VH-VL binders against Monomethylamine corrinoid protein 2 (mtmC2). Designs and how they scored, part 9

Target 1, 218 residues: Monomethylamine corrinoid protein 2 (mtmC2), of Methanosarcina mazei (p58978)
Amino acid sequence: MTNTEIFNKLTNAIVTQDIAGCAKLTQEALDAGISPLDIITKGLSPGMKIIGDKFEAAEIFLPQIMMSGKAMSSAMEILTPELEKTKVEGEEGTGLAITFVAEGDIHDIGHRLVTTMLGANGFDILDLGVDVLNETVIEEAAKRKGQKIILVGSALMTTSMLGQKDLMDRLREENLRDSVKCMFGGAPVSDKWIDEIGADATAENAAEAAKVALNVMK
Short names: E, the ipSAE of ESMFold2; O, the ipSAE of OpenDDE; V2, 0.75 times the mean of E and O plus 0.25 times the DockQ between their complexes.

## First folded at step 1 (VH-VL)

Design V07 (framework fv_vedolizumab)
Fold by ESMFold2-Fast, scan of step 1:
Structure V07 (fold): chain C 218 residues (1-218), chain A 120 residues (1-120), chain B 112 residues (1-112)
Amino acid sequence: as target 1 above (218 residues)
Amino acid sequence: QVQLVQSGAEVKKPGASVKVSCKGSGYSFTSYYMHWVRQAPGQRLEWIGEIIPSGGSTNYNQKFKGRVTLTVDISASTAYMELSSLRSEDTAVYYCARHPYGDYRFFDYWGQGTLVTVSS
Amino acid sequence: DVVMTQSPLSLPVTPGEPASISCRSSQSLLHRSGYNYLSWYLQKPGQSPQLLIYLASNRASGVPDRFSGSGSGTDFTLKISRVEAEDVGVYYCMQALQSPYTFGQGTKVEIK
């Protein structure tokens, strides 16, 4: 079996809501010597993108996406300790990542994955959770003016993505925009959208998010 | 413009090792897998192995039985193939080739090739 | 290992004539995902291989529409509707269903 075949099986387990199979395949991938990062970026995250796209297209509904989330969670229970073993201690001043899912959005799987990857790559984490008001994000940033901060927001729906523009507008209105970096992700988020709202970055998946965040904070 | 540029031709004696480089440009290096393929004079293409740059995971063709090592230098956007214990049968043109993100399993761009000649 | 067999191995053609190359695998390349992990490459004299067709039937970017791929399972075909001088070279099929990835023997297309 190729590494690509193993990744395809992991992707399919996420898409088909195979909770037990996802855990088993994750362990088998680790036993085969595949890095935790590659299991996430090449196997699991592609599955999450597929289910996100299907949900946006109304091809699947909340029960299916929740079951896929449980499959991802079972894999992450195995992978999180492995990621902690390889955690890069950030240089002093790597920064604080304030992570959140946009108001009106309760999809936490991608958010948890992004948060875990940022922490594993040297960021301090303030995780605000899901369905987070823009006012809450702004208040937390304002309390920490003068610190190196990156706001990391996720949205899986076009409607919740529009809230990212509102967040940027409020940061400018409150004279906080230059005090933070802003990275947004999620299925509907594109480079064109980031440019339009004047944010700093986006990333295609959770592992890329950590790399992009480190680059933005330089 | 996507390019894969390989190091120059090598002449080695039997028992030596060779290390071939492949520098990617015009794309996000860590978003694509890198494969190595060789072709002996007048023979078919032969797959050597693959490496996933983002995590360094490798998968090798069993035929090379511990003689091949694939590595990457992400900061330099460069992949390396090292082949040890060279034999005359290892005389071939060695290619790097990239594989797109996702489960599509094909090589969309290839390096220009590096001729490795093994002779006494 | 999956064995890939091409026929013919030598294919002399007159410019403007069609050409057809067969590729057979010792095992089905149809994966449970619905994809056939079969690709076609052209190696022009003195050059590296270049991608023509991926996943059995999809033309790569920049490849002329005179090239087409078809087939499923164990039997695949590459067709060139009208061969041009620039199409001379050796054509290879490759399976990527399982490790190690394996190639056919190559079909040499020459102008007669």
Scores: ipSAE 0.000, ipTM 0.420, lowest interface PAE 17.5, mean pLDDT 83

Design V08 (framework fv_vedolizumab)
Fold by ESMFold2-Fast, scan of step 1:
Structure V08 (fold): chain C 218 residues (1-218), chain A 121 residues (1-121), chain B 112 residues (1-112)
Amino acid sequence: as target 1 above (218 residues)
Amino acid sequence: QVQLVQSGAEVKKPGASVKVSCKGSGYTFTDYYMHWVRQAPGQRLEWIGEINPKSGGTNYNQKFKGRVTLTVDISASTAYMELSSLRSEDTAVYYCARERFGELLYYFDYWGQGTLVTVSS
Amino acid sequence: DVVMTQSPLSLPVTPGEPASISCRSSQSLLHSTGYNYLSWYLQKPGQSPQLLIYLGSNRASGVPDRFSGSGSGTDFTLKISRVEAEDVGVYYCMQYLQTPRTFGQGTKVEIK
């Protein structure tokens, strides 16, 4: 099987809610020498994007997207130990990452992976979880004015992604924008969207997110 | 039902300006980019630019930069393309097309019916 | 700019026969997300373009299953398993990975 064929099968396993098949294909991909990061970004994550789009279009409903989440979680159980082998010990004074999933969004797997990789790379972590109000994010940032802070938010659906612009607007209104760095990720998030809302960076996958976060916190 | 309805055909002299409208209905106007694409007779489709209705932010194809202005009227759910200093080679059908937020992941899912702009003496 | 090249430019087809259109890009359209940011559109005579395929191989809502997209990186194919009279028109590929968005030259499908 080519790498493209393996990635396509992983994507299909997520979309079809094949929990056992997803785990099996993930292990096969690792055994074939494919990097954990490529398995996530080229195989698994694309499946979550497809299922998110279908949910947004009302072609599937919450029980189905949750089952796809379980398939992804099964794969991550296998991949997390492999990702730990590539971790770099963080430099002193890296900063605090406040991690969250946008209000109205309960997609947790990508968020947990990004949070884990940030911690593995020397960030202190304040994880606010999923379905987080912008007000809560603002309050946590305001309590820590003067600290090196990066806000790391994700949204899988277009409707929840729009909340990222509202967060940026609120940071400006509260005079907090210049005191934090902002990195957003998720299926609908693009470099153009980041530029439009005036955020600092986008995070497409856990290893890239950690690398980008370290760079913007320099 | 999603619809993009454009203004009617225009005939202009060289050096004039033209303003074409595109009214969206059946969706939340501020949740989608609006793109403009033209097609000269017998030629391929050519991308002109895009606008984010929520922010007013624009990106233009370098070929049209300086002559094209994209704007929106959010309350009317209408996008506008104004092209100045018209030349005979600007004779084309001009289309609006929408794209969901997240440009790298999305595509032109709905198109307007097109507006023929003729530039002649 | 990313250059999109289609072949053939003209494709006369007998009704019921299969048709295949090629699209090549000057740069890889494979994004780090694993998707190819390549779409296909059909412009029927006198009409606006309509979306057929997005992300390389995903069929748009309402598009018959006789249409399929395949390929990765720089080489893509649109296939019609059995061409019908209603399929006549000009087919365009478009990349949306890089700005500006760029289209192929178009392939005119017509009935013999």
Scores: ipSAE 0.000, ipTM 0.429, lowest interface PAE 15.7, mean pLDDT 82

Design V09 (framework fv_vedolizumab)
Fold by ESMFold2-Fast, scan of step 1:
Structure V09 (fold): chain C 218 residues (1-218), chain A 123 residues (1-123), chain B 112 residues (1-112)
Amino acid sequence: as target 1 above (218 residues)
Amino acid sequence: QVQLVQSGAEVKKPGASVKVSCKGSGYTFTGYYMHWVRQAPGQRLEWIGEINPNSGGTNYNQKFKGRVTLTVDISASTAYMELSSLRSEDTAVYYCARGLRIAARPYYYMDVWGQGTLVTVSS
Amino acid sequence: DVVMTQSPLSLPVTPGEPASISCRSSQSLLDSYGYNYLSWYLQKPGQSPQLLIYLGSDRASGVPDRFSGSGSGTDFTLKISRVEAEDVGVYYCMQALETPYTFGQGTKVEIK
């Protein structure tokens, strides 16, 4: 099997909720000498994008996206130990990433991958999970004034994405905006949206998120 | 099966506008960028612009300097390219093409193409 | 704009023989993540372009094994191991590193 064939099969396994096939193909990719990062960025992550777009368009529903999440989780259980062997050492004092999925949004697929990649790239992690109130994010940031912090939020729905603007407004109201960096991702999030709400960055996928976060925290 | 079907050939006079449609089927229309590319007789392919059907966001080749407008009708799964102030050198086959995203960046390659629409501009 | 230059522009090939097309970019298409933002398309006579290769070397779905892409940075090659009659047409490379996306001049492959 060519690398292109295995990447396409991995993408299709995520999209078709093939949990066992996703795990099998992930192991085959590793056995073939493909890097954990390439498996994620070229195989698994594209499938996540497709399934997220389908859900946003109401072409699929919550049970299907949950099953795609399980397929991704099965692959990540295999890949996480391998990523630890190949991780890039972060600069001393890289910082803390506070990771969360916006209030009203329970999609954890991309969130888990972003959180894992940040940790593998030298960040300390505080994972708040899914359906996180802006108030909770504000409280956790306020407890840690003076630390190097990046807030990493994701949203897969337009309605939950609007909450990102409210979060930015509240950071300014609470005099916390200058104390943190803010990076947002998810299917509806664009560079124009980031500029409009005054956040620091966005990233196309989980692997890019780690590299963008490192650059933002310089 | 994924298909892009374009509207039929157009004949226009210089100074007129043309609006070409591209109907997608067999996939989630809002999940993929739509690109427009043209090819004048005997010349290379030339990228016109892109639209994100989910957001309505557009990015244009500056060569078309305020003459091109890309829009979508999500309910009809149809994209439109409108080109105004037509010149004889705008005579070309115009293609729509679906953009497949490169995993690590917002850059695209085009995996499915419409059949093309011939636009002839003559005085 | 990134300038894409193909060579040769005309390539007559005897059936069953190999063919090789070069594509050069005015700047590197390789990013820090290891991606080459280069794709190849075939336009058969009277037809729309069709995707052959993406990311420099990845074959698109349904594309025969006789097609392969190689290269990195500024120099890329499309190879056809054994040209068949159905492979006649104009081949284009395209860069997607930055907008506007730009295509090469096209290489016309014909059977001699």
Scores: ipSAE 0.000, ipTM 0.417, lowest interface PAE 18.6, mean pLDDT 82

Design V10 (framework fv_vedolizumab)
Fold by ESMFold2-Fast, scan of step 1:
Order: sequence, then C-alpha cells, then structure tokens
Structure V10 (fold): chain C 218 residues (1-218), chain A 120 residues (1-120), chain B 112 residues (1-112)
Amino acid sequence: as target 1 above (218 residues)
Amino acid sequence: QVQLVQSGAEVKKPGASVKVSCKGSGYTFTSYGMHWVRQAPGQRLEWIGEISAYSGNTNYNQKFKGRVTLTVDISASTAYMELSSLRSEDTAVYYCARDFYGWGSYFDYWGQGTLVTVSS
Amino acid sequence: DVVMTQSPLSLPVTPGEPASISCRSSQSLLHSKGYNYLSWYLQKPGQSPQLLIYLGSNRASGVPDRFSGSGSGTDFTLKISRVEAEDVGVYYCMQALQIPWTFGQGTKVEIK
C-alpha cells in the first residue's frame, strides 16, 4: 500500500478505537521503511486530533476517547524503541525543555509524545507532568534564570488552554518573560491564540513540536 | 490477566534505604503509568509519586521529594520505588498501582502491598 | 493540596439495607468536557484497595450494579443499594484534579 494509504489507515484506527489494527499498521509502516516520526505526525497524531475535536463537540463520549488512547499507546510501544535508536547522545547544549500539561488537564498522551521527541532531539528534559499549577512552572523557570529554557505546555481542553494566558501574564509580572521561550500545543491551541497571549510558538503535533522548539531556541 | 506483583516485606533500621519492586504482567507495560501509595497503620492512603513506564518521567509528592526515587525496567516490566533516610514514621504498607494515563487518572489495578517496617 | 473529606467515618449496616457515603472536596473536581476527576476504592480487610467507580459515576469492570457513584463539583456520593457481607471494608474517595493526588480519610463499612 502507498504511504498515504497507510497513514489514512493509522488515522482511522485511532478514530475507530482499533487497538490491534493500530499496532499492526504501525509495524507495517516501519516494515515499509516509513520513519517513526512520519508515522506519528502523518498517521497517529492526526487521529488523536480528530477524536479530541469530536469529544469537544460531544460527538463521542469518554469510553471512546479512552479506547483511542489505548490504540495510540499500542503504537507507541512499537515506536519507542525505534525513536530511542535515533537519540542524539552527548549533544548537550540545545537547552532545557520544561514540559507540562496545564492546570486542570490530565490528558498526557500528547504530552508524552512531545516530551519524547524533544529528548530525542537533544533537549534536556524537566517533565513536571500533568495538571501543573502555573506557580510551579514559574518557580522552576525562576530557579534556572540564565539557562537556555523553553517552556512547553500542552492543553487538550478549552478551559485548561485559558491557563496558558495566565502563565504568560505571570511570566511578565515576575519579570521572567524574556528569560524563557514559550511553546504551547494541544488540539484547541492555534496560531491566533499564541499571538493573542504573546507566546513564541505552537506546534500541531509531537514531531512538529521538536522541529519548532529547535528553531525557536536557535 | 492483569497482575501487579510486589517484592516481599522488609525490615530496616532508621537511616537505611529500601527498594520495593512491582512487576506487571498481562498487559503492555509501557501503555500505563505506575503510582506508589502508602498506608501507615490506621491511617489514610497517601500518594508518594508516579512514573511513566513509557518515558521514565516522574512526579513526586513534595513530602517525599529528595528521599524517594522511582524507576522502571521496561525489559523486565518492573517498577521500583526506593525510599532513603528511613524513619520510624515510614513504617507502612507500600502499594504500586496502575494508571492508564489517558483522560482522567484513576488506579485500576493494585499490587498486593509490601510491608516496610522501620525499627531500631 | 486538595482536601478530601468523607462522612460518615464508620457505617454499620444491616445486610440487605442500603448504604451511602459522602465525599467532599475543598475545590471543584468538575472540569471541561463535563467529567469529575473523582474515583472510589474499596479496601477489604487484609487486601489491597480495588477500583469501584472512576470519573465520578462510571462503574469499573466487574463491579456489581448495586454500587453507584453520583455528584459533581465538590459533593459526591457512593451508594450501595443493598449491602452484602462481601462489601465490608474501608471505602476511599480520591481526587485526580491536581498533584498531589489526595484521598479521603476512609469510611469503614461493617455488617451488624
């Protein structure tokens, strides 16, 4: 099958909660010589965006989105060893990525993908996890003033996305805004939102996040 | 069938360290997070921290920060909790518990518990 | 920390009678998408805790239909429609809205 066909099948497997099919298609994509990054960005991540959008629109319910999460996890089980093989070793100096999911948001699949891709691309990682208070992010950034830092926040719900604006306001209030770069992602995050809150960048998916972060940190 | 099996009871002196293991079976180890929770005699459950079996990234309860280290061995499907500078107050049953790491965290399977006794 | 408060702390029940346990959080556990980050666990004597209810009202796999969870925001209830001998133990609610995850004090259910 063509690369486009396999990407579309991967996307459909996520959307239709086909756990076994997602794992099988991921292995087939690797066997066809498709890079782990392309499998994630062109196949799997688009599926997660579709189901996130459907859930927000109340077109699907919690059990369905959780099963889609299991399909994604089955694919990541296969992809993680391949991603680790391409890891850059000893190339410290790219900067520190402080990664977190916004306060009130505990969806971590996208967050795990972004964190893994950043680490694979030479970032030192400080992962604060999910449901992270803005105060915690501010404190960790303040402790490391003078270091190359990018704050990488995810928000997968519209109400938790508003916390990104609060974070930007607090960085300015604490005189830390110019000390860090800020990249926010998640299904509801758009270029328009980034412009409104005065952050540095957004990325549509996990592999794009790594590319964007590297560009921002040049 | 999903099963979490923990290492056996430990008796330690104050100031020592203890390392408890939790072996997962019957599921894809890297698809779930692992939490550690303790329960001192007659007290409520107390969350210690979590680790992603996928990335190895951790979050700790501030109360234990600096004394607890969570790790995973993916090839062995085993999670570890190491607690240092033990005090008598650390005497408790320690549990591992599995978390899907999707929308809404909750602990669907628990290990059988490991009694750690700290006495002089 | 989010403080979780249960009542009653001790609940003796006659077999076949209903039981209700309350759980209150110091802040709202209701988030966007309309779900509550609240789960319920049962710890039977000498056993590990086991999941009963997740996300406020969803019954875990294998849990009998006599168990139900309800409530939203800061006030939650676990109800057992007819208590059986196997239901004895300590019941805990847990919030997963923010780290650290916190549990209630526990409610001990005993058969009279």
Scores: ipSAE 0.000, ipTM 0.477, lowest interface PAE 13.3, mean pLDDT 83

## First folded at step 2 (VH-VL; framework fv_erenumab)

Design E04a (from E04 with heavy chain D54S; at its last look DockQ between E and O 0.56; V2 from the best seeds 0.00; counts 0 for: pae O 6.9 > 2)
Fold by OpenDDE, look of step 2:
Structure E04a (fold): chain C 218 residues (1-218), chain A 119 residues (1-119), chain B 110 residues (1-110)
Amino acid sequence: as target 1 above (218 residues)
Amino acid sequence: QVQLVESGGGVVQPGRSLRLSCAASGFTFSNYGMHWVRQAPGKGLEWVAVISFSGRNKYSVDSVKGRFTISRDNSKNTLFLQMNSLRAEDTAVYYCARHYDYSGYFDYWGQGTTVTVSS
Amino acid sequence: QSVLTQPPSVSAAPGQKVTISCSGSSSNIGKNYVSWYQQLPGTAPKLLIYDNNKRPSGIPDRFSGSKSGTSTTLGITGLQTGDEADYYCGAWDSSLSAWVFGGGTKLTVL
């Protein structure tokens, strides 16, 4: 199979919630000499994007998303060790990424992917998990004042997204805003929103998130 | 309390246009996909269109493609259906319905607004 | 004519049990969740069953849903006169990229 065929099959495995197939194809791709990054960016991520779009359009539902997420997770379990081996020694000073899912939100599919991709790109990772209080984020940022930090928050729902504004406001109130970079993602998040709340960046997917984070931290 | 109130229905001649509105209240409108469903007199339910919570994605039944456009204004908590080139077969009660956040069903319906297309 | 097939009518006496069938295909009921709707005369549809077999708040346990393969069934026990209505099954059709309904079943309480 050509690399393109493998990528298409990976994409399809995600879209069709083929967990076992996704894992198998991932291994096959690795065995074929395809880089973990290419597997993610050219195969798996496109699938998740399709799933996200379908969900937004009310074409698929939470159970399907969850299953696709599991498919992605199965692939990532295989890829993570390989990614760690290729850890591009981030340029001395990539920084610490504090990742979290917004308060009231437990959707972690995108969160996990973003976290993994950030780690693979040389960031130190502090994963705070899901349903994270803004206060917790602020506390962690405060503890590390003076370090090169990027806050990476995700929100799938508009209501949870609104909490991002509060976070930004509180960062300013606590005089931490200038000490951290802030990136937010999720289906409802837009450039307009980022501008409105005074954050630094957004990304459409996990691969892009890593790239954007690197750029923001320069 | 979740409320959906349709308006804009009326009697029109074939080929004319009509714009329906659905005013939503009692919930965070911008978090939910919304649907239009219609029912011809004495007939069953027919799905018409869906729009995502953000308005970025839209789908519609083939019979109305190119003629009907679903849209929304989240700032006004309002769903719209622009109906152009109306036909007699478009005669129906038009319902707006909320799509539950994560599940594929219509959990709340409006009372409907009547559209009659006749010469 | 409808993508999902329902019997046009069913009838039973008060207190009895009635079932309404809904048959589809692999592209709709086969792979997607089914919902049922009750439409009382002169009113808008109301959600009755979602996710194949779940009842919304306010729906009595006399109403039940089940799914097998490409078919679903609505069950109503302890039939009451107030149950006289039209009932519709619905599901997303992945092949058509559209929501589809059954043709509806008129339930008459004798």
Scores: ipSAE 0.027, ipTM 0.580, lowest interface PAE 4.5, mean pLDDT 90
Fold by ESMFold2, look of step 5:
Structure E04a (fold): chain C 218 residues (1-218), chain A 119 residues (1-119), chain B 110 residues (1-110)
Amino acid sequence: as target 1 above (218 residues)
Amino acid sequence: QVQLVESGGGVVQPGRSLRLSCAASGFTFSNYGMHWVRQAPGKGLEWVAVISFSGRNKYSVDSVKGRFTISRDNSKNTLFLQMNSLRAEDTAVYYCARHYDYSGYFDYWGQGTTVTVSS
Amino acid sequence: QSVLTQPPSVSAAPGQKVTISCSGSSSNIGKNYVSWYQQLPGTAPKLLIYDNNKRPSGIPDRFSGSKSGTSTTLGITGLQTGDEADYYCGAWDSSLSAWVFGGGTKLTVL
């Protein structure tokens, strides 16, 4: 099977919640010599994008999102050991990415992918998980003052965006703003919002997020 | 360590309402989806509803749509099931159950609370 | 009616082996991972097998699961009187958009 055919089948397995098929296709892609990163970015991630769009359009509901997430997780169980074999060694100066989600539904799936992509691109990772309070983020940054740190957070709704402003304000109050870089994503987040709160960057998707993070940390 | 404790069951007449609670402890409640599953006397298990980590997204089986509402309060580590317009066929033991991450299984169950709908 | 079909009962002597079957369709067992639950008399269900054949910590290896096509099987060896319980298979069903269970199998250890 061609690479394009297997990517399309992987995408379809995510979209249709074909959990067993997704795991099998992932192994077949590895056996065909396709890199773990290509499997993720060209096969699996497009599927998650499609399922997210269908959810927003009310064509599918919470159970389908959860089971598409299981299909993704099953593929990642196969891919993670292979990523560890081919992991890009972090260059001196790459830094630590502290990743977190203010609210954990569909953004949690995207959060896990962003975290994986950052790790695959050489960042050390501290994944704080979901429903993370700003004070927890501040505490972790304060412990590591003097390290190269990027904070990577996401939001789905307006109340979570206000939390981003609060986090930036607290970083300044604690004299930590100059110690970290701050990157935020999510549907309501714009370049104008990033400028208004005094953060460093935003990105449109997980692959772009890793590229933008590397650039910001230069 | 992980504990789920249901409450709020009882005996009610058809058409009445009950609100079930499930108190969670021993884990970070807001990192897990939660379910209600019921078991009629002498019968098997029937899935009722699911709610997402944040509580913003929820879904229920067709037979209870419009009558039952699942909800959660993450600040109090509590899951709820509001049951309106109760019918005799809703008579069951109601369990809350934890959805491990994106699993296809329910890894922890509460002890259950009994709802009896009888004239 | 149960979406997944299980025999209503099975039995065997202590120390022996039983299997419990569970039959479904392409929309559930065929494309999705299967779980098994044990319900001891008067208690809540407990997860016994997940992802077709994996055991949670604390479940002894005499419990096993397998899946073939649209069917799954729970195997129990070295039967003990404490294994008397109802056993349920479970899976997500993509056509119904619901988690579905078998009707349960009562295991008697004679």
Scores: ipSAE 0.341, ipTM 0.733, lowest interface PAE 3.7, mean pLDDT 86
ESMFold2, look of step 2: ipSAE 0.320; ipTM 0.730
ESMFold2 (binder alone), look of step 2: mean pLDDT 93; pTM 0.943
ESMFold2 (binder alone), look of step 5: mean pLDDT 93; pTM 0.943
OpenDDE, look of step 5: ipSAE 0.019; ipTM 0.562

